VH-VL binders against q58102. Designs and how they scored, part 37

Target 1, 198 residues: q58102
Amino acid sequence: LMDVHVLFSGGKDSSLSAVILKKLGYNPHLITINFGVIPSYKLAEETAKILGFKHKVITLDRKIVEKAADMIIEHKYPGPAIQYVHKTVLEILADEYSILADGTRRDDRVPKLSYSEIQSLEMRKNIQYITPLMGFGYKTLRHLASEFFILEEIKSGTKLSSDYEAEIRHILKERGESPEKYFPEHKQTRVVGLKKEI
Short names: E, the ipSAE of ESMFold2; O, the ipSAE of OpenDDE; V2, 0.75 times the mean of E and O plus 0.25 times the DockQ between their complexes.

## First folded at step 22 (VH-VL; framework fv_concizumab)

Design J4 (at its last look DockQ between E and O 0.73; V2 from the best seeds 0.00; counts 0 for: pae E 2.1 > 2)
Fold by ESMFold2, look of step 22:
Structure J4 (fold): chain C 198 residues (1-198), chain A 120 residues (1-120), chain B 112 residues (1-112)
Amino acid sequence: as target 1 above (198 residues)
Amino acid sequence: EVQLVESGGGLVKPGGSLRLSCAASGFTFSDYYMSWVRQTPEKRLEWVAWISTRGSTIYFPDSVQGRFTISRDNAKNSLYLQMNSLRAEDTAVYYCAREPWYEEEYFDYWGQGTTVTVSS
Amino acid sequence: DIVMTQTPLSLSVTPGQPASISCKSSQSLLHYQGRTYLNWYLQKPGQSPQLLIYKVSNRFSGVPDRFSGSGSGTDFTLKISRVEAEDVGVYYCMQSIQLPYTFGGGTKVEIK
């Protein structure tokens, strides 16, 4: 039974990744990243309890998301910044954990490591990096999420969420920027219950 | 076959109220977000209400916030729009429209519409 | 709110000839995950709107391949390669990257 550390936001994707890994015989440990800007991890903690997996909040250097905000202002696009944060988080966690996973999907562009980036991470850090959702299409993911989860719909700009965006939005506000210029108030989900036992 | 049928439109004086209904059939109603979209006499389309699959989350534009209420009854495959404090600017054909849940943000089927006229 | 601007307001097209409709948004419709949330609808005379194309270029079920969508960022185009009589009506673009969802003002397509 191998321990796997799953980057966890409490949304449907990271939750489904954890469930799939459990079904495959792994022992999932959920990790939510915070940067000390705001206590955005609270909803992920609630979902971790609902799922019944061990959960840990790891606070990383605020300067990581400060640089992300710099990148957004400079490039006028959040993609490179989100990618930078995700890669940095994986590099840091790879120093401590030998099997890492997240909720990266086939149809995502960002955040997502390329094959060569995955090989580099795995070779340099002597770890395994698992993306359980990469083999599933949109229809399958919708079906699986509806079979396991009760979901709440939120807008990224109206509630605290446990993804990277929440704290970056806060830093942009502190700098006098309007976060909505760079981050749409797009619908997101969080898992608020289970329909079947894991 | 997917069907959406609106009803409850009519002529109402300013300040009045109407309740619109949308009967759904031919699909699993509870798997879809639902919206009301209106078309003005000038043929402009305006989204006016959104409701999540379980009804736990609801959104309105500022133009109708506080005056309109949206609800659904998944056991009866029905969507409702309660319209209060009606104004002349609310005159429109009102459509119910379904949106696949998950991450597909478009209206894939629309009803035939019901006409609301607000006039003194 | 995101403002959607369509041009032209109307088109008269000879049957069998191409038609092109422009839609511009006041803000980018590209989400950083890589998806672009621009959709096209057709309202035929006496009918309700029907979905043609979702997320820029994906044809909805039953939509003929003479319809195609393209564009990125803030600039989008719907093309009809060979206009037929059944294609007459008003075409609308819609952004769905955020609420409130907003529509373009419409483009009326007629046969000469």
Scores: ipSAE 0.559, ipTM 0.852, lowest interface PAE 2.1, mean pLDDT 91
Fold by OpenDDE, look of step 22:
Structure J4 (fold): chain C 198 residues (1-198), chain A 120 residues (1-120), chain B 112 residues (1-112)
Amino acid sequence: as target 1 above (198 residues)
Amino acid sequence: EVQLVESGGGLVKPGGSLRLSCAASGFTFSDYYMSWVRQTPEKRLEWVAWISTRGSTIYFPDSVQGRFTISRDNAKNSLYLQMNSLRAEDTAVYYCAREPWYEEEYFDYWGQGTTVTVSS
Amino acid sequence: DIVMTQTPLSLSVTPGQPASISCKSSQSLLHYQGRTYLNWYLQKPGQSPQLLIYKVSNRFSGVPDRFSGSGSGTDFTLKISRVEAEDVGVYYCMQSIQLPYTFGGGTKVEIK
C-alpha cells in the first residue's frame, strides 16, 4: 500500500477523506498540527483511534499562528489568515512527505488551494497533493458521512477542537481580543464510532 | 411527504407548566436536528430551543434557559418541549421545525403550530 | 444577539409588478469558509412559515424562479420579479450564523 499523510483535525471532513483514501487502496497516516499554544490535538487523537488509523502530532513554529492572529486583527476577517496557515503547513510537510492529503471541500472558499497553487506546490516539492472531497457537494458529503460514521454534536466551549482555529482563538484571547467576534460558533460534529468496517 | 404535527397547547396560569409534543412523519427523524420556534401575538418569530440528532446537545436562548427542556424520542419520531414557570410573555404559537445537519443551518419544514396562552 | 432589521414594514403591490424587501443584520453573516447564513421565509395568511431562500440566494424546492435573493455581509434583499396573488403574506429574514437564531420583524406584502 502507498502511504498517504492526511492533515487531520478530527472533524467529519478530514475523517471522510481518510476513509476514502483507504478505500482507494492507500495507507492513511493521520497528522494533526499543533503550534505549541495549547494541547488542542486531543480530540483528533480520539477520533483517529476510532477510525483505526495511525496518528501523529507534529509541532510547528508558534510564529505561524501568531502571524495569523495579526492578520485577523488587521483584516477583521479570519479567511486570509486560515488560508495562510494551511498553505504554510502544506509547504512544510511537503519537505518530509511525498503524498499529502486534506479535507478541503468543493464548496468551501478557505482553506483551499487554487489549481495553479496546487501545480506549483507539486512541481516545486515533487509531491502528490490529494483532495478527496473536491468532487462532492454538501448533500453528498452528508450522505457519505452518515453511511460510515456514528456522529454526535459537541457543545461549544466544552471541548477543544483540533483545527487551526483552536490555537488562534487562544492567541487572540491572550491579546485581549474577543475570538467570537471573528469566529462565530457553529455546532461541531464529531465521529464517535463506525457504522461499518473501513 | 414531510409532516410535523404539534400538540399540547392550551391555557395555563402564570407559574404553571405545559408539555408540547411534535409528531414527525415522512422522513428519517433521527437524521435531522429539531427546533422549537414560537410566534408572539405581535407576529414576531423567536427561536426557543434546539436539539441535536441524538439529543446529546441542546441549546436555549436566555429568555427560556432554565425553564424549558427539549427532548426527543427517535423511536417514536417525536419531539418534546417541557415548559415550566410559564410567564405571560411565553404566550405564542409554538412550531416545531426541522433542520438539516452538515452546516445547512435553516428550517426547511415547519408544523402547523400549537397555541400556548399564559394568562391569570 | 444579532439584530435583524427589515424594511419596509408593509408593501402594497399591483399584480405583475416587482417587489423588493431589505434585511440588514447588526453584524456580518459571512462565515470565513464562504457560507452566508441568511434565510428567507414566507408566512401566508393562516399558515405556518415556509422556507423560500436559504444562504442568501438558493431557492428552496418548489419555490418559483420569480423569487430571488441577493446580498452580502450585513445587507440582503429579497426580490419578486412579478408579484402574484399567492405571494401575499409576511416575509421574514433569519440569521443562523450563531445562536440564538434571530428573525427580522417581518414585511407584509399585499395586493392592490
Scores: ipSAE 0.740, ipTM 0.909, lowest interface PAE 0.8, mean pLDDT 95
ESMFold2 (binder alone), look of step 22: mean pLDDT 93; pTM 0.949

Design J5 (at its last look DockQ between E and O 0.70; V2 from the best seeds 0.00; counts 0 for: pae E 2.2 > 2)
Fold by ESMFold2, look of step 22:
Structure J5 (fold): chain C 198 residues (1-198), chain A 120 residues (1-120), chain B 112 residues (1-112)
Amino acid sequence: as target 1 above (198 residues)
Amino acid sequence: EVQLVESGGGLVKPGGSLRLSCAASGFTFSDYYMNWVRQTPEKRLEWVAWISTRGSTIYFPDSVQGRFTISRDNAKNSLYLQMNSLRAEDTAVYYCAREPWYDEEYFDYWGQGTTVTVSS
Amino acid sequence: DIVMTQTPLSLSVTPGQPASISCKSSQSLLHYQGRTYLNWYLQKPGQSPQLLIYKVSNRFSGVPDRFSGSGSGTDFTLKISRVEAEDVGVYYCMQSIQLPYTFGGGTKVEIK
């Protein structure tokens, strides 16, 4: 009862979402998505152990990220492709789980479901969808993450990153594209320790 | 009142070494990324080093990689730049700069700088 | 490395008149989540650089309303609606989408 399934990359945002849900009385179950392209889930597994939550890797059809790569090449920008993958993953998980959550942030454009999309997902699938970070700006999120986590910075594009970008970059390379044309080597974080009790 | 104060600059011959320090006050030092940025005599700004909040991750541009090291002591609110094998092109004013983390990648406060001159 | 090109190199402005500075990057500064990592700094005579504008259009604390930033992708502009004597100095753009962070060559603004 009060189980919530959290889309989880092991980064600062999905980890903070899981912590907030725990504090609210939920029992978080962390889900990392893989598409069978590379074993990108390993860092997320390590962070899940650190947080002390149950964790599962779900392998979905590689065609989902093949289509994402098609979209990036056609549109010259990865935002719509990342949104497509996120929405597709939520639709699939909604068939199996009744309470879903993720690390969607107020101040990001993508990935993010609109109000009408959330309403549609919840009504059609008879589920609850929770985005714990939507009420907070970056100043608050920075404070909360700094309070709970020990963080490590990695460059986007390492094969150990557990977000969708890692496998999509790999597919772009297979197609003879330079992934850095579409995905900068921007710094991102992962949680490598705890500063206090969850 | 955020304050950053650099020290340790001076005149050095090519091949020499210098150690720069930056003393921080007025904020929680361990909550910030720290950077070294230099300004050449031609007034060009060049980023030269980045260090994560706890010092676990470090980046340099190719121009100084292998010659410079960056470190921090969060207990002393201090940032350091060890510069070895100095060259004439390293002549610059060196600034420490504070960078808030969490997708806030800009330098919100800078020190007053310390001058490094590398010449015969 | 991302090359940042500023124009003009120098700008002489009558007090109270507008000024406009261009910054172009060699590749897009837009992250797919929607953030654009283009920042502006002012270095007044004899001082360190100071932050004016972050992420294209956000004025830093204490920066007057006459400063505004705009642009997208690879093309960015800093505008000063009415130049005042205290606005004299060198303006630099900087990209922070990826390391190495890189700066434009600077635009010197002076009173005519």
Scores: ipSAE 0.660, ipTM 0.887, lowest interface PAE 1.7, mean pLDDT 92
Fold by OpenDDE, look of step 23:
Structure J5 (fold): chain C 198 residues (1-198), chain A 120 residues (1-120), chain B 112 residues (1-112)
Amino acid sequence: as target 1 above (198 residues)
Amino acid sequence: EVQLVESGGGLVKPGGSLRLSCAASGFTFSDYYMNWVRQTPEKRLEWVAWISTRGSTIYFPDSVQGRFTISRDNAKNSLYLQMNSLRAEDTAVYYCAREPWYDEEYFDYWGQGTTVTVSS
Amino acid sequence: DIVMTQTPLSLSVTPGQPASISCKSSQSLLHYQGRTYLNWYLQKPGQSPQLLIYKVSNRFSGVPDRFSGSGSGTDFTLKISRVEAEDVGVYYCMQSIQLPYTFGGGTKVEIK
């Protein structure tokens, strides 16, 4: 089995990505990024245990999300900032791992690398970048997730997500900003069990 | 065919209580978020309550927070709205509305509605 | 709360003629992931609201192609290319980018 390192936020998309990769014959290693702002990786860690995959937390430079916060404040829109963080993370991880994957979806705009960006990344770093969910729309993903996972919704503010947004929100708060101005409240779907073996 | 059927509406005095029910059929009830939306006599639509697939998460607007409770029984394909401390401004037709999860954020099916009148 | 403003309040249209309804939001409905959470509903006389358009421009199942939605950010438009008798009712826009979900005041469409 070939090892694949999956950017993992503990959410349904990255979870499904990992499962699909497993089914395709890969050996998923789940990676959650933390920038040393807050310990936001706990949810991902729990989900990884449920899924039965190896999981590790990689700590990267706080400056990355600090810059993201600057971008958000400047542009009044988080899209470019999230894109920046994700691209930066991929660039860093590409120096260590030969096969990277994430939960990027077909219908998502951010974070998402263009075809040319993917080609550039793979060529420059000599890696394989896999986006298992790129071929699926909302309806299909909903169906697939329902087939594999026991899901529940988490109330906003109860538990911090293990995505980039969590730590960026914290930085914004530290700066006297209201994260809600930039990040609308969303309902997070969490994997709490498996309906079938992976 | 997706069906939502509300019941429990009626006339109640201010300060009174009422419990609405919504019976769902034609789909896997536990796979959808559920909402209550009301339409005032002036024909304005107001979102009233949201509940997750298993009922672990609920949301209310400030206008009904603390007075209304939303619950569901997936085994019975039923949605409920318990309304306490009712006010005149709560007078409306109350609809149950289905909401697909996974970032859809719309109401794809509505019930026929049940009328709630709060009057002294 | 996000305020949704619809114009006009009412519209009388000759059958076969086009109609246009505007919906404006007090803040952007664009999520950073690229989705814009603006929906349109039609409530026909004596009926419950029904989904017409979701996420700005997507027609719901069974909705005729004479209906189209457009817009971005805070400005949105619903267009009916050729109004038919069955299109009579009140149209509502709704934002769902954040709670509480909020609706426009509605636009009544009638046939001349």
Scores: ipSAE 0.724, ipTM 0.907, lowest interface PAE 0.8, mean pLDDT 94
ESMFold2 (binder alone), look of step 22: mean pLDDT 93; pTM 0.953
OpenDDE, look of step 22: ipSAE 0.714; ipTM 0.905
ESMFold2, look of step 23: ipSAE 0.543; ipTM 0.852
ESMFold2 (binder alone), look of step 23: mean pLDDT 93; pTM 0.954

Design J6 (at its last look DockQ between E and O 0.78; V2 from the best seeds 0.00; counts 0 for: pae E 2.7 > 2)
Fold by ESMFold2, look of step 22:
Structure J6 (fold): chain C 198 residues (1-198), chain A 120 residues (1-120), chain B 112 residues (1-112)
Amino acid sequence: as target 1 above (198 residues)
Amino acid sequence: EVQLVESGGGLVKPGGSLRLSCAASGFTFSDYYMSWVRQTPEKRLEWVAWISTRGSNIYFPDSVQGRFTISRDNAKNSLYLQMNSLRAEDTAVYYCAREPWYDEEYFDYWGQGTTVTVSS
Amino acid sequence: DIVMTQTPLSLSVTPGQPASISCKSSQSLLHYQGRTYLNWYLQKPGQSPQLLIYKVSNRFSGVPDRFSGSGSGTDFTLKISRVEAEDVGVYYCMQSIQLPYTFGGGTKVEIK
């Protein structure tokens, strides 16, 4: 089985990507990124155990999310900052791993690499970058996820999340900003159980 | 066929309590988030309670926080709203509403409603 | 809380003619991932609300193609290309980008 390293938040999309890759004959290894600001990775660790995939937390330089916070304060909108973090993470991981994947969907705007950015990453780093959800519409993704997962949906900021937002919110708060000004209190999901064996 | 049927409405004095029920059929109830939404006599729609598929997470607006309790019994396909310390402004038609979970975040089906009147 | 403002409060439309309803939110309904969380409901006389359009422009199953939604950010429009008698009722917009979910005040559509 070929090993694939999946950027993993413990949410429905990254979890479904791992399941699809397993069904395609890969051996998924889940990676949760942390920047040393807060231990936001713990719920992702729990979900990885539920899914039955190997998991590791990789701690990257806090300066990456400090710059993201600077960008948010300057632009008053988090999109460019989230895109910056995602691209930086992929560049760093591409030095270590030859097959990378994430939960990017067809209808995502950010974070998402363009076709030319994907080609550049793959050629410069001599890697494969796989986005398993890109070929599916939301109806199919909903059906597949409902076959496999039990979800818990919570407001962002009410429990630690394993996406980039949690640590960026924390840095904004340390700087005297109100994170709610930039990040809506939108519901987010955690996979908390399986309905079906993978 | 998706069906949601509310019951338990009635007339109650201020400070009183009522328990509303919503019976679900025609779908896998445990796969859906559920909400209560009320319609005031002025025809304004107000969301008043949300519960996750297994009841692990529950949210209310400030207007009812601490007075209302939401619960579900997935074995009985039933959703409940316990309303305590009722006020005149709680007078409304109360609907249960079903919410898909996959980034769609809208109410796709509503019940027919049950009327709650709070007056002295 | 996000305030949703609908205009007009009511409108009277000749059968077969177009109608347009505006919904404005007090803050952007665009999530930074690119999805916009604005939905439209119709409450026909004597009925409960029913979903017409979700996420700005997606028609729900069974909704005729004469209904269309558009808009971005804070400004949204529901259009009916040719109003029919069955389209009578109160139309509500709703934001679902964050809790509490909030609704517009409604727009009553009547046939003249």
Scores: ipSAE 0.455, ipTM 0.825, lowest interface PAE 2.7, mean pLDDT 90
Fold by OpenDDE, look of step 22:
Structure J6 (fold): chain C 198 residues (1-198), chain A 120 residues (1-120), chain B 112 residues (1-112)
Amino acid sequence: as target 1 above (198 residues)
Amino acid sequence: EVQLVESGGGLVKPGGSLRLSCAASGFTFSDYYMSWVRQTPEKRLEWVAWISTRGSNIYFPDSVQGRFTISRDNAKNSLYLQMNSLRAEDTAVYYCAREPWYDEEYFDYWGQGTTVTVSS
Amino acid sequence: DIVMTQTPLSLSVTPGQPASISCKSSQSLLHYQGRTYLNWYLQKPGQSPQLLIYKVSNRFSGVPDRFSGSGSGTDFTLKISRVEAEDVGVYYCMQSIQLPYTFGGGTKVEIK
């Protein structure tokens, strides 16, 4: 089996990406990024165990999310900052791994690399970048996820999520900012079990 | 055909209790979030309660927090709203509403509603 | 809580003429991933609310193409290109970006 390293937040999208890759004949290795701000990788670890995939936490430079916080304060909108973090993470990981994947969705704006950006990344770093969910709309994703996962809805901010937002929120708070101003509280879906074997 | 049928409404005195039920049919009940939404006599719509597919997560607005309880029985395709310590301002038509999951965040089907009147 | 404000309160329209309803939110309804959580409902006389538009501009199943939604951030509009008798009722906008979900006060549409 060909190893694929999947950026993994423990969320439904990255989970589904890993499952799809497994079904396609890859061997998924789940990677959760931490920037040394807070131990926000706990939910991802739990979800990885449920899925039955190998999982590791990679710690990257705090300066990355510090800059993201600066961007959010400047633009009063988190989109560009999240995009910056994701692109930076991919560039760093591309030096270590030959096949990278994530849970980028077709209908989402960020984080998402353009076609030209993907070509550039793959050519410069000599890697394969896979986005399994780009071919599916929300209805299809819901159907697919329902075939594999037992899901639970949680309120954001009550539990530490394992995405970029968690540590950025903490930095903003340390700076005397109100994270809720930039990241409204929203429901998050997590995988809590499997309906069938992967 | 998707159907939601509320029942259990009636007249109750302030401080009293009432239990509403919603019977679902025509779809896989356990695959959807469910909410209660009420409409006041002034025709204002107010979200009242939310419950996840398995019932593990529940949310209320401050206006009913601590007084209302939402629950579901997926085996019976039923949604419930236990209302305690009722107040005059709780007078409304109560609707059960279906909410698809996976970042949809809308009510695609509503029941016909059941009327709750709180009056001395 | 997010406050939703609709205008006008009521609208009387001649059949075949267009109608426009405004909905404003006290804060942005745009998620950074690009989704805007603004929905429109119609409550016909004697009936329960029914979904018309979700996420600003998407028509729900069975909704005629004479209905359209637009807007961004905090300003949204529902338009009916040619009002018909069956379009009579009260229209509500709703935000669902955060709890508690909140509704506009409603706009009553009548036929002249």
Scores: ipSAE 0.660, ipTM 0.893, lowest interface PAE 0.9, mean pLDDT 94
ESMFold2 (binder alone), look of step 22: mean pLDDT 93; pTM 0.951

## First folded at step 23 (VH-VL; framework fv_concizumab)

Design I1 (at its last look DockQ between E and O 0.74; V2 from the best seeds 0.00; counts 0 for: pae E 2.4 > 2)
Fold by OpenDDE, look of step 23:
Structure I1 (fold): chain C 198 residues (1-198), chain A 120 residues (1-120), chain B 112 residues (1-112)
Amino acid sequence: as target 1 above (198 residues)
Amino acid sequence: EVQLVESGGGLVKPGGSLRLSCAASGFTFSDYYMNWVRQTPEKRLEWVAWISTRGSTIYFPDSVQGRFTISRDNAKNSLYLQMNSLRAEDTAVYYCAREPWFDEEYFDYWGQGTTVTVSS
Amino acid sequence: DIVMTQTPLSLSVTPGQPASISCKSSQSLLHYQGRTYLNWYLQKPGQSPQLLIYKVSNRFSGVPDRFSGSGSGTDFTLKISRVEAEDVGVYYCMQSIQLPYTFGGGTKVEIK
């Protein structure tokens, strides 16, 4: 089996990506990024256990999300900042791992690398970058998630998510900003069990 | 065919209580978020309550927070709204509305509504 | 709360003529992931609201192609290319980017 390192937030998308990769014959290693701001990796850790995949937390430089916060405050929109963080993370991980994957969705604008950016990354770093969910629309993803996972909804504002947004929110608060201005409160679907074997 | 049928509306005095029900059919009830939306006599639409597929998460606007409770019984394909400490401004037609999950965030089907009148 | 403002309040249209309704939000309805959470509903006389357009420009199942939605950020428009008698009712826009969900005040469309 080929090892694939999957950027993992504990959410349904990254979970489904890991499952798909497993079904394709890969050996998923789940990676959650933490920037040393808050211990926001807990949800991902729990989900990884449920899925039965190997999981580790990688700590990266706080300056990355600090810059993201600066970008958000300046542009009043989080899109470019999230894109920046994700691209930076991929660049860093590409120096250590030969096969990277994430939960980027077809219908999502951010974070998402363009074809040209993917080609550049793979060529420069000599890696394989896999985005399993790029071929699926939201109806298909909904169906697949329902088939594989026992899901529940949580309030995004009450439970720390394991995505980039969690630590960026904290930085914004520390700076006296209202994260809600930039990150609307949303419901998150999380995996709480399996309906079928992976 | 998707059907939502509200019941339980009526006339109640200020400070009183009322329990609304919504009977769902024609779809897998447990696969959808459910909402209550009311329409005032002035014909304004106001979101009233949200509940997750399994009822683990609920939301209310400030206008009804602490007074209303939302619940569901997936075995009975039923949605409920318990309204306590009712006020005149709660007078409205109350609709149950279905909301698909997975980042859809719209109400694709509405019931016929049930009328709640709060008056002294 | 996000305030939704619709214009005009009412519109009288000759059958076969186009109609346009505006909806403005007090803040952007664009999520950073690229989705814009603006929906349109029609409430026909004596009926419950029904979904017409979701996420700015997507027609719901069964909605005729004479209905179209457009816009971005804080400015949105619902257009009816050729108004028919069955299009009479009150149209509402709704934002769903954040709670509480909020609706516009409605636009009444009538036939001349």
Scores: ipSAE 0.572, ipTM 0.870, lowest interface PAE 1.0, mean pLDDT 94
Fold by ESMFold2, look of step 23:
Structure I1 (fold): chain C 198 residues (1-198), chain A 120 residues (1-120), chain B 112 residues (1-112)
Amino acid sequence: as target 1 above (198 residues)
Amino acid sequence: EVQLVESGGGLVKPGGSLRLSCAASGFTFSDYYMNWVRQTPEKRLEWVAWISTRGSTIYFPDSVQGRFTISRDNAKNSLYLQMNSLRAEDTAVYYCAREPWFDEEYFDYWGQGTTVTVSS
Amino acid sequence: DIVMTQTPLSLSVTPGQPASISCKSSQSLLHYQGRTYLNWYLQKPGQSPQLLIYKVSNRFSGVPDRFSGSGSGTDFTLKISRVEAEDVGVYYCMQSIQLPYTFGGGTKVEIK
């Protein structure tokens, strides 16, 4: 009966985080962030229905991803910008929700809060921040994802993606930049079905 | 023991067709992405096809786009490459290659290869 | 397409001596999440390619510890600390950060 608000993209990692939290006795509420640039949240909404969890889209200030685009143009690399967006989103959500979670993995570098950054967020906002995948290696995550999910692959940068990258790519295009200069066309996943009951 | 065995190679004239097969054993075939990779007579390696675990997503390089089709039958543990409108530059040894599906993106096991020769 | 350039094209190595193979990419192979998608394969004479190292520095199961990989961004190196007779063949690097996947031209290693 303990509510947890999970940052949710509809990919395997955020979906698995929600499943693990459910199995631990939490009541997951899925949150997909949008910045009003494009309706990139629609596939995440579909996945949330498949998983059977409550879901909402929260629209935040477009200026957040405008600044991210500025950072990418200056640094010629998207890592710092993605980290900035994620931290900013967590700060904003922490004003509203007392238990937050996301799909950050042990082998991720960005977006990822350090231990001291987590302590600061939790103490300043009086919240809990949970990263359920941090304790698992890739073999365990592969096994769990294979046990629960039917996945499809998409190319990064399609407007079907619900991660921060899609809207940032759009802003770069508006500015006359080529997003491919900064973001590779990497494969990523979405959850399109369940193999077993949650 | 993981095994991948290709078949269906042979001699064909330009413009002809061949269908390659890859028989898989020793692992859960449906848990893996599958690839076709070819090696030219000059020993260059070229990736030529990718297929998702369910066969729902397929990718090709420009060099074979529209001429090659990849498919899989998970009930038969089999991967296929249909090659149409063959050209001399398609002459190669064709390998099937297994790719772990979970954020790994490398080929961990390769088959023994089947030779395709396109010649007048 | 990402162009992969290997140097040297060939090596003649006395058994027991070290060897070093360079692979350079036309674009960074570092994904912003922190993973780098550069892999190494060996094709022994008369055999199919086999995986040696994945994601820069991870030795595949059964690969001897005399093989090591390093590098970042666009510049990568495969090292063999002491070359043995069984190490002869052609070594290929491959990028897998984006499609199409692309390979280096190969480095032939021979014993002299």
Scores: ipSAE 0.484, ipTM 0.836, lowest interface PAE 2.4, mean pLDDT 91
ESMFold2 (binder alone), look of step 23: mean pLDDT 93; pTM 0.951

